# Designs tried in a protein design chat: VHH binders against Ubiquinone biosynthesis protein COQ4 homolog, mitochondrial (COQ4). Part 26

Target 1, 235 residues: Ubiquinone biosynthesis protein COQ4 homolog, mitochondrial (COQ4), of Homo sapiens (Human) (q9y3a0)
Amino acid sequence: SDGAGPLYSHHLPTSPLQKGLLAAGSAAMALYNPYRHDMVAVLGETTGHRTLKVLRDQMRRDPEGAQILQERPRISTSTLDLGKLQSLPEGSLGREYLRFLDVNRVSPDTRAPTRFVDDEELAYVIQRYREVHDMLHTLLGMPTNILGEIVVKWFEAVQTGLPMCILGAFFGPIRLGAQSLQVLVSELIPWAVQNGRRAPCVLNLYYERRWEQSLRALREELGITAPPMHVQGLA
Short names: E, the ipSAE of ESMFold2; O, the ipSAE of OpenDDE; V2, 0.75 times the mean of E and O plus 0.25 times the DockQ between their complexes.

## First folded at step 11 (VHH; framework vhh_7b2m_4)

Design p03 (from n03 with S30R; at its last look DockQ between E and O 0.75; V2 from the best seeds 0.71)
Fold by OpenDDE, look of step 11:
Structure p03 (fold): chain B 235 residues (1-235), chain A 120 residues (1-120)
Amino acid sequence: as target 1 above (235 residues)
Amino acid sequence: EVQLVESGGGLVQAGGSLRLSCAASGFTFRSYDMDWYRQAPGKQRVVVASIYSGGSTKYSNSVKGRFTISRDNAKNTVYLQMNSLKPEDTAVYYCAAGRDTYYWGSEDYWGQGTQVTVSS
């Protein structure tokens, strides 16, 4: 154990073997229960090193992404002005994000801190990914049910190439009923893939500066279409 | 009841100006993006200008620099100032209100349109 102290807050140095074990275990658990966000997080951290480098490099090449990497904005209860978000018009990114949180009973703080990435900058990238995840739900109009999560994972997989996203996208459908599966395969996955390919890297968006932007405007900017159906309540 | 009522259309000579107004009622105006569309005879309806709820604006290339979209939230009205009008600008102009939400999806409302005719 090279006596090098933690590289960042919450960093847990691990051996390759330990990482492998964590990856295997977390994968199994994530497949068993996709709502185990903590396991998905572990899986992402332990398997995503190469992909995270690619993402980081991509962010560096984008002016806004580079700024994000430099300034390290965080999306948490402590950083969000909830009062401001509440005061924003309906349909704004900020108000709709807040709505997402409320409707789904999710807190920005529910995201586990990064622990198993042995690079400080990459650790931030994956943290940013996690925090942006809920924003993607908002942006895509996807609920946090199984169907919605799968759709977001498909989008993320296309956007980031992260193994955990790919795995989630492929294995998620196994738990769906026939009707949901049909809709997923026929409409939602193609939609997610198309939009994922079309949209620029969503990690390069400085969301904290866009609270006032209408969701419609943002979608238009990104080339993202509205969901093909109201997915709320489908699964 | 949701209503969008356009006004200010008419006949104008090339190089002239018109100001269109769209009065909205029946919905929370400030939360909607407002758009002006136009449809020329035999052509598809196309967006001309947009003013988003956040205040930003977007214009089609054909009208950029000549048209100005603005809104007055206190009056629930969106405006389209059209300067340097060209015969090609002849169309029925429609006001539209649109909003995307996370939970309820997308909403769109349309006016009945107002005729703008630009003579040579």
Scores: ipSAE 0.857, ipTM 0.933, lowest interface PAE 0.4, mean pLDDT 92
Fold by ESMFold2, look of step 11:
Structure p03 (fold): chain B 235 residues (1-235), chain A 120 residues (1-120)
Amino acid sequence: as target 1 above (235 residues)
Amino acid sequence: EVQLVESGGGLVQAGGSLRLSCAASGFTFRSYDMDWYRQAPGKQRVVVASIYSGGSTKYSNSVKGRFTISRDNAKNTVYLQMNSLKPEDTAVYYCAAGRDTYYWGSEDYWGQGTQVTVSS
């Protein structure tokens, strides 16, 4: 539809003021409880419009990115064959993605549908970004604890420019102790920024066609290097 | 327990060919990425070819187009077909195995090496 009506199946049209209130409330809730992924989703949907257009446009210029925009693949519990992924050899992308999920006690989110993005294609772009987030944890070797999430947010901020990633990168450290903050600033942020600049746009990767790929080969293809330390126990 | 045993080295005239093999045991071969390295006398060891567990390959510029790496997961063996050999290919060739995990790297294994000598 046009005007104030829905632009896609679950769209909730909102005014700029309503978006501002949703952005502020969701940002506060995400900082208060880092596990409120629904609030991170609201924040991204209400603050990201201009950046999402930039991301969509660069995906259109990339052959693999354009294929993703056309085919609209999804990474969710309803689209993954977890049994097949579990049968893959250790060291493959798919097997190590499952290892990430198991170690961190998470599953692919079947999150609420995208609601507050006022463009159908951009709604897919932010949905894809959210689904790719766990791939980034796997590629970077980062846990879902507070420190690991901040490191991934720095990588994402460099890669995407999304306001929610920038805000998470700068304000997420509020919850860190002095030791973790020192390591973050001196070693992990430089590493994350360097890798984010070097890697091609990670939204242009068709992960669903790469489950069998060696994780080492993929990391080399992307120019992603090992982090300076293992962060699982630092946060 | 883990062993990588290279074979197929020897003396070959320039322009000739050799096929190196590396027999692996003591680990799940199909889950590892395999590399061939070489070390010329007085030089540092450098990678010349890699074949990943998924089957894709990578070559150094000095050997691209002349060398072919392959693997046979049923025989736990990686091969290096070396064509159009030059005297500068003279080196000890090493087989190596490794893989990355979500945590980054679990193990890295090396063979003892096999000598390749290319005469003019």
Scores: ipSAE 0.530, ipTM 0.796, lowest interface PAE 1.3, mean pLDDT 86
ESMFold2 (binder alone), look of step 11: mean pLDDT 87; pTM 0.882

Design p04 (from n03 with S53H; at its last look DockQ between E and O 0.63; V2 from the best seeds 0.00; counts 0 for: pae E 3.2 > 2)
Fold by OpenDDE, look of step 11:
Structure p04 (fold): chain B 235 residues (1-235), chain A 120 residues (1-120)
Amino acid sequence: as target 1 above (235 residues)
Amino acid sequence: EVQLVESGGGLVQAGGSLRLSCAASGFTFSSYDMDWYRQAPGKQRVVVASIYHGGSTKYSNSVKGRFTISRDNAKNTVYLQMNSLKPEDTAVYYCAAGRDTYYWGSEDYWGQGTQVTVSS
């Protein structure tokens, strides 16, 4: 164990064996309770190293992505001007993001810090992914219920290829009732996949500079269509 | 009641100009993106210009450089300045208001349209 100190804040150096155990445990827990975001996070960190490299490289090739990697913007309560977001018109990205937070009673700070990625830049990439997750809910108009989470995971899986997203996308449906499952398979998954394929890498968006942008405009820019149905309250 | 009322259409010669107006009421105008659509005879309705609530604009390739969309939030009015009109621009022009929200989904309102005819 080379006595190299933490590579970044909250970094916990782990052996391959430890990572394996963490991966297995977190996977099991995430499957059991998909709302355990902390376990999903651990799973992503321990299994996503190769994929994160690919994502990082993709970000480096994009001008906006490269800038994000350089400037390391964070989405947290400390970095967000909530007053500003509140003052923005309805239909703006910022206002709708705030609405998402309010409606779903979630905070940007609920995201666990990255701990188990043994590369500082990759650690940021996965952190960015986590923070952008809620933005994707906003962008896609998906709630944080099981159905909404699955849809977002399908989108993310297509976008990022992250194992945790893939796993979540495939195993999430097991918990759904027949009606929800039917809608998911017939409409929502195809929609998510199509939009995920069509849209550029959403990690390359500097969201912090787009608060004033119309949600509709952003969707149009990305080639993302409105959800095929109002998913709020379906599950 | 939501209303969008277009005006300013008419007959104009090729190379001429028209200014369309759309007066909106019954909703928070400043939070909506405004669009101009047109539908030519036997063709599908297509967007020609958009002005988002943030003030950015987008134009179809067919009208870029000739048409200008603008809005006056104080008057709840969106405008389409059409210059260098061509016979191909002949259509019914529709004003639309649109907004996407996270919780309520998408909202779209349409006007009744105004006829624009460009003669050769």
Scores: ipSAE 0.861, ipTM 0.937, lowest interface PAE 0.4, mean pLDDT 92
Fold by ESMFold2, look of step 11:
Structure p04 (fold): chain B 235 residues (1-235), chain A 120 residues (1-120)
Amino acid sequence: as target 1 above (235 residues)
Amino acid sequence: EVQLVESGGGLVQAGGSLRLSCAASGFTFSSYDMDWYRQAPGKQRVVVASIYHGGSTKYSNSVKGRFTISRDNAKNTVYLQMNSLKPEDTAVYYCAAGRDTYYWGSEDYWGQGTQVTVSS
């Protein structure tokens, strides 16, 4: 970047050497303690440049994805009309998204701002991916427990190819008990991979225009099938 | 008390038509997706048509172009118009109501079923 003028809100310009150190340090910390989600985020921002370019380019080729890149919608407490979403029929995407947030005691604002990506458009792409992550929990029917997060990471790894998703998918299972690991490997990973390859790129969906849509109809449209079991009861 | 009551089944010649109805009570009909399933003797129950609470429809390949699902939210009723019936359409037809949630479910409510028999 040039001097003291950041490329976007929260941008922290870094040299290639600083990015290398951040990538190495964050990878080491994420391996040592996978619950350092802040370190996983740093790893994604410092190592994802090539993959983010691929994702951005495919979004540009898709009419809905291009509109998202142009309009830069955000999913946050300040942009969501929570009263509107609460008024929607049960079973709609918007109502089920709110249910996901309530059940898991999270908010859209728990996503840290993007800091280390030195391209404004790519910074938006990774920011959008983080905001969409909760939509994937809703679409896939996956809770935020350890097993559910791993399953979503497998889906995301197939969909995006982001290094942080690949690392999370392969190394996240280290802390699972034997029964959860067996179910993950034998049933849930095959399901996540199959659905990840079949579904269209989920970054190309303008979720803010689909709140009223039946979640069931949306899952059918995307070709997303029911998981082989309820993950909430396993972890 | 939730109830789904199918009617309109019967015996019909191949090439003929039937209209099935499913009257619903005991839940907020307009917020539910409605499905028609069928089960032939000794076979697994399968979905043939769906109508979502937003109005969009989906059909299995075996009935597409021949069957039409519709709903009347004022009467809490879903219909299945079956045209160009074939002997392989012979089955017990079930009305089902579902509302996918974040946690998934197969179907929340099922009807008792109505027999459709198509003779050659």
Scores: ipSAE 0.143, ipTM 0.538, lowest interface PAE 3.2, mean pLDDT 84
ESMFold2 (binder alone), look of step 11: mean pLDDT 87; pTM 0.879

Design p05 (from n03 with S31N; at its last look DockQ between E and O 0.74; V2 from the best seeds 0.70)
Fold by OpenDDE, look of step 11:
Structure p05 (fold): chain B 235 residues (1-235), chain A 120 residues (1-120)
Amino acid sequence: as target 1 above (235 residues)
Amino acid sequence: EVQLVESGGGLVQAGGSLRLSCAASGFTFSNYDMDWYRQAPGKQRVVVASIYSGGSTKYSNSVKGRFTISRDNAKNTVYLQMNSLKPEDTAVYYCAAGRDTYYWGSEDYWGQGTQVTVSS
């Protein structure tokens, strides 16, 4: 360490060499086990600096994105009013997000804190990306199985250009069976790419203000179509 | 059984007004977005107004400022107030209920439609 203290909570100052090693190791592990979200996180943090700058700049140019960067909203169990979400109509973003969490047995708190980004604002951007990931599952109607994760990664790759997303998108399919692979290539990837290109930057959405919005309305706003098939239970 | 029943259609003179109603049954009305579509002869069905479960509304450009969509969840009814009607508004008007969910996907229900005829 160059003697500089942490720039933010959980920040671990690392040398370029250390980052390189972390990147290599995390990449290998993520390829081996795509469910190692921690490794994916490390990979994103160590390789995404340039891309994160671009994303940040993009957010700054968007009124809602700028507000997010200023206010630094977090999606966690401590910040979510689960009771409120439960009370919302079925089909609302909030209720469906809660459904996503329940169905997939995922907690917002399972997201690893940012550690290896040497810029406080960029650290937030990647944190926001992580926290929005589950929201994208909700928005896209994708499960957390391999197939669903790959689809979301394709969408994210198109949206963000993050190396970890690109890598996940390309290497994820290696573990799929023939039928799943066919569906992925023929329908889901094109769908994800198309929607990813069409939709505005999803990091610029203040999701915390949209709990009451119907999922349908949000999709329409973003130009996102419903999934071409029911992906739940596939693969 | 899911049912959507439109009413309030009819013949009206240009510049006149109509109020369409759609009574829904067989599903949790408040959980659904409600839409009014219309289909003119020889044309495709198009959405004219939407009221989402969250209460927000959306209108097609052709009806903005003239039509108002509203809903009464207690009555399971969606309304379309149509003012300043034009001959171009002549169509069969359909009520639809729609919802997107994470797990179950998308659901859409349609009424049988009600004829609106605007004479010049």
Scores: ipSAE 0.855, ipTM 0.935, lowest interface PAE 0.4, mean pLDDT 92
Fold by ESMFold2, look of step 11:
Structure p05 (fold): chain B 235 residues (1-235), chain A 120 residues (1-120)
Amino acid sequence: as target 1 above (235 residues)
Amino acid sequence: EVQLVESGGGLVQAGGSLRLSCAASGFTFSNYDMDWYRQAPGKQRVVVASIYSGGSTKYSNSVKGRFTISRDNAKNTVYLQMNSLKPEDTAVYYCAAGRDTYYWGSEDYWGQGTQVTVSS
């Protein structure tokens, strides 16, 4: 009947067949042009439903994760006080997050709104994952170049099990040159997998309450170690 | 010129107390995490206590409950209050400053050390 049926702002209700076609089309488009980040988002939204439920359930069992699910914090230019973050000590999470954004020329607002998840709470979970992705770049010390993204995807695949992370981890390396591929396989993947297994679920961290925390302290708390090499020089 | 200058070491009887100070200069003190390390005779240097730029603290198991680290950013000074001292605490104590960045690298600075000797 009428347009009544959206479960949240920007929701586009779709049938299971439409979701299948969106998943196939977005996967093909992301392989054809890996810079179509909107297609990666569509792929995640149409293929991740079961895994999102698992992630949501584990967040509910964690006290900090449950608080995040209840309070629904957001990381965007409209919710961040950039002036306050800039005033924080160098080496704090907030200041180094700004450094990551600046060095890589990215913004929290480059993420498309969630559209194809047919559950309001799960739509928040995937939105939170997208916002946390940039935190992971900061924590792991990874740039947004092709090699850095693959390394983060391996970490995320171990942590989350999201199909788009698994696919990115396995098929992203196809686009690397031989030298970068050798380093990835021999050094970076083992490091990413080891840290992904050791660290607590990163979706259960309330980053908005930790901006003042020393990055060194946070990395120690999470058991995240330095990568075996500096990735910026290899991409 | 970066300097970390420890003071307050000395000889003390077991069960006694001592307070170490480390005065820092030549860098923006509030941006750095500060550590106290110690090196016992014939042993490797180990971290004893840390106070991070955000104010949180961390202690080794051997000193928890006996030592307290603190900092005064206005005076560019970090302190180590050592209570209930034991002969096993005998070591040269070093002040260190460091931080992690997005790139993982930072300059680490070290003091010259101050001797603490605990006698039975």
Scores: ipSAE 0.509, ipTM 0.806, lowest interface PAE 1.5, mean pLDDT 86
ESMFold2 (binder alone), look of step 11: mean pLDDT 87; pTM 0.878

Design p06 (from n03 with Y102S Y103S W104S; at its last look DockQ between E and O 0.01; V2 from the best seeds 0.00; counts 0 for: pae E 24.9 > 2, placed apart)
Fold by OpenDDE, look of step 11:
Structure p06 (fold): chain B 235 residues (1-235), chain A 120 residues (1-120)
Amino acid sequence: as target 1 above (235 residues)
Amino acid sequence: EVQLVESGGGLVQAGGSLRLSCAASGFTFSSYDMDWYRQAPGKQRVVVASIYSGGSTKYSNSVKGRFTISRDNAKNTVYLQMNSLKPEDTAVYYCAAGRDTSSSGSEDYWGQGTQVTVSS
């Protein structure tokens, strides 16, 4: 931590104390406003070091994951061929992902760059996690409403064990009404957990090579079931 | 003061459409589940559609595929789009807000209702 220059682009070296303060502050802000994605990102970066190591190691053990770590694919507007995605058949991963982006008015570039991870490879892992988040919405058929976000967070929590996901999963429901909470607890969370446990590590998927793949086929491959009826799909 | 004010009811012919609105005030709208109930003459009040604070929706079997509930949190308004109306849909429609376990029909707040009449 002492005097070392940036390890990667946008890296901000921080002391343990600074990280602690950032973690606390970001947690508070994220709780206050769960839509503060930037705060969630800070929280993830400052608290996820150990978990990220585990994830990295898991990726290294998987042939596709290892390739991802080696090749460092990025999901951004600069890397995506939107024209290609648009030309893909309905129901394909690429087309459905594009639909998700359009319907939800989300840009792949909306994600904050990694700043507070003191390892270049781990920084990439968390970046990949962030960039895959929207893909998970697509995979799970989850909307970007509160319930949808919570479901995705539960899924991510099960898949990655990242503290930010766990926190998001647990604190997300605080603002929900009783009926929503009931649905969440009785149906959505169990669904997310079950699918999260069943599916292989979704960070090990080379999504950029699967744009043409049927989303249905991909779900089948991963063991992901259709979302409960109470959750409106991405369409 | 908490208020729920329904509007959009009226007389419509079978097969027609109506859009009900319920304007809410006096509470944190976004934190509440919103429900539409209806009560036909001589019958019990029954839930027709629900939209949860999280955005998910639920419909009774009798209206599924015909009715759509939606909400605009910025306007503190819940809507019920009713298509393909049937005479059996004739009732007073009530907007309700609930935060507590409404499984027992215990809604926190109720509107005064709006009459929907579907003629043959």
Scores: ipSAE 0.014, ipTM 0.275, lowest interface PAE 8.0, mean pLDDT 88
Fold by ESMFold2, look of step 11:
Structure p06 (fold): chain B 235 residues (1-235), chain A 120 residues (1-120)
Amino acid sequence: as target 1 above (235 residues)
Amino acid sequence: EVQLVESGGGLVQAGGSLRLSCAASGFTFSSYDMDWYRQAPGKQRVVVASIYSGGSTKYSNSVKGRFTISRDNAKNTVYLQMNSLKPEDTAVYYCAAGRDTSSSGSEDYWGQGTQVTVSS
């Protein structure tokens, strides 16, 4: 063939036309059925290429970000030492991350592997973004309910510019009730946008080396303020 | 053999203009994204402008409105028009090429750089 073998495990090479069709189809399916998380993943992989290059370049200019790109750390069930994290003091990043997973009944594992990004380094960048997403829930104090997820998407949209984050931020609210919409627009979006602009690029943080750090101290280091309210009960 | 050869650097007074050129050979130029980087004394090398194979452009905040990147695929050449130059723009400027589908490296090819010095 035309040397179009996989560039990384699970890679599926596609033409620009095939990527366009996948992007259009996955966007339509995500709008039609927002619970198709596999379609959201396909949309992210097929539409974000130029933005991923910008993010990669930002990571390369930061010493910690460059180290992450070189070493390619992973945050997943297979790479985490849960016993070590459980042994950490309450209030540490690692302990609060485990509490987040338990309280919200979620796992750090991704659904499907990255398949449609035709650059090995950019495939890592989008994979890292997905793995950091749950870390952002912990940092921002946001649950995985619809309102909390939208707030995180606004933060991510400001930080990353990824098309899927922008679409989720603007169109996710159509699923909210009136009280949640009022709180989102009047308090949570301004908070998320302000913190997204002020905080350094959160992809440049080597979380795997910071499990022992106090979550309060980490938020102070990043300039992340306390959320204006608890979101858990507003679903 | 891949070559990226920068030219057009030199000494210019503040407020002046300079045009950098980068002639490319040894690869399919039209398929590559092209970037200009700069490295100021004592600082890390940073991107200042990018032009993608499809023609879209991006600029760092420090040069928006003053610098313009362009490409001529027929001549395998990328340009950086630098207007309203400031002493802070003093640096070695590098031309770089990267592809949409790339190896594990950051950029595939680099030029040797051209010095730009902006005097007051």
Scores: ipSAE 0.000, ipTM 0.082, lowest interface PAE 24.9, mean pLDDT 79
ESMFold2 (binder alone), look of step 11: mean pLDDT 85; pTM 0.853

## First folded at step 13 (VHH; framework vhh_7b2m_4)

Design q01 (from n03 with W104S S106W; at its last look DockQ between E and O 0.13; V2 from the best seeds 0.00; counts 0 for: pae E 7.6 > 2, placed apart)
Fold by OpenDDE, look of step 13:
Structure q01 (fold): chain B 235 residues (1-235), chain A 120 residues (1-120)
Amino acid sequence: as target 1 above (235 residues)
Amino acid sequence: EVQLVESGGGLVQAGGSLRLSCAASGFTFSSYDMDWYRQAPGKQRVVVASIYSGGSTKYSNSVKGRFTISRDNAKNTVYLQMNSLKPEDTAVYYCAAGRDTYYSGWEDYWGQGTQVTVSS
């Protein structure tokens, strides 16, 4: 430890050497088991510093992004009004996000707190990225199976440039069968890349203010098209 | 069975007005976004106006300030009030219903269309 106190809640000061070791170890584990969200988180935090600065700066240049950075909204079970989301019409962002959570048996609280980012604002940026991940599943209509995760990672990689996303996108396919790999390479990756390039930075969306918005409207706003095939059940 | 039935089209002089109606049945109307499209002869079909389930609206630049889209959920009907019509507005107008869900994906329904002709 560099002797400096924590910069934010859960912050663990680490030396460059320690960060390097954490990065290497977490990368190996994340490749072995991509469902180890904790390892993915460590990898993102230890490798993403430069990219996070770029993302932060990008957010600062966007009015909605700047507001997010100022107000620091969080997506968790403590911050979400699940009753409200349940009462929203089918097809709304909030209702469909809730449906995503239910269908995939995922909780917003599964996201690990940021620990290894030596800047408080950047720590929030990566936290926001993690919390928005499930929202991207909802937006893209992707399941949480291996194929769906890879597709989302490709989208995220294009959107954010985060090393962890890039690594996940490239190494994720190692576990796929030949047929799934063919579909991924021929159809899904191009789709994810195209949509990722076309869409504005998805971290700049104040999702908490858009629960009532139709998912269709939001997709149109972002330029997100339907995936070329139904990914659920393919892998 | 899902049905969208357009009405209110016809022949009108330039500067005139028409009100199109689209009666919907066979689905939960209030949860769908409703769109008006038009297709002129030899042209591609284009969106003219949208009213989302939340009540917000969107218009193409060509019709802004002249057309108004509205909906009555109790009647399962979407409307397009067209004012200050121009010959360039001549087209077949289509009503569409759309809803995106996480599980079911993208869903769209279309009407058969109604002819709008604006004479100079």
Scores: ipSAE 0.764, ipTM 0.897, lowest interface PAE 0.5, mean pLDDT 92
Fold by ESMFold2, look of step 13:
Structure q01 (fold): chain B 235 residues (1-235), chain A 120 residues (1-120)
Amino acid sequence: as target 1 above (235 residues)
Amino acid sequence: EVQLVESGGGLVQAGGSLRLSCAASGFTFSSYDMDWYRQAPGKQRVVVASIYSGGSTKYSNSVKGRFTISRDNAKNTVYLQMNSLKPEDTAVYYCAAGRDTYYSGWEDYWGQGTQVTVSS
């Protein structure tokens, strides 16, 4: 034995003071440049411990969620058969997820590994949330522009309670123009909050076994309704 | 008030062609994306072709190269030209209207459908 060591492959153990400094620094960097996804990840990892425990316990109570916690599925290029997803019918979850990745020029592997969570099970929960985040864009019909990301953050804040989601939801709008902000407040936030309250915990869905499912059918199962307007053309 | 009315279906021999039409009323046609779906007996309804309000098109792999979607905004009509028909194309074909194909499965309006039967 030689003292504190990593609890999982990419773990960087940190003291409470180091966590405080990382949380403050990453929050400042994420507010300054919201596209610093690495700083958003650091913020989430350093501020969410109690909420992650609540989410983990919610997953344990749900049979599908418990299966996810036991089996630890991952959504990455090493676990996805992209050719198989490409072969699925238009409108299936898998096919629409691929289209989201292609249109937005992102990969499942562009998310940084979890580093600063000092419990291996909770590290999986936040890693799963990150992988599910891109799935939520597909489920909610939201693009990755700044308005679409804010709408997803409102949904996530209601669903998860994670401090990074709450902060992103409240402070993300700071640079929207007046027209986008009006639409956000009057139409999109109410929609996101209503759907976030109504839908079951989205971390409890085993998406890797639902690629063939119609996206329409999945949205109906979850109680997710159409957005009040199309966000892609809004700045 | 809103209506989508398909026409042009029928019985055709394999290798033949049909042209489906969908006449729209009750909404601003030019601002909507238009889709053709089909539903084979006992199967889920699936999209086969889409044409966006801007005029670009998208096709499922099963019909690409054989089917052509087009629209005439002056006549509020969308068309599906179906060539080289196969027995597997036998289905009820539905016209649908929506404002963005990101919202697959959330089409705002649907037609009643027209039967296409392709005999061997």
Scores: ipSAE 0.014, ipTM 0.256, lowest interface PAE 7.6, mean pLDDT 81
ESMFold2 (binder alone), look of step 13: mean pLDDT 90; pTM 0.913

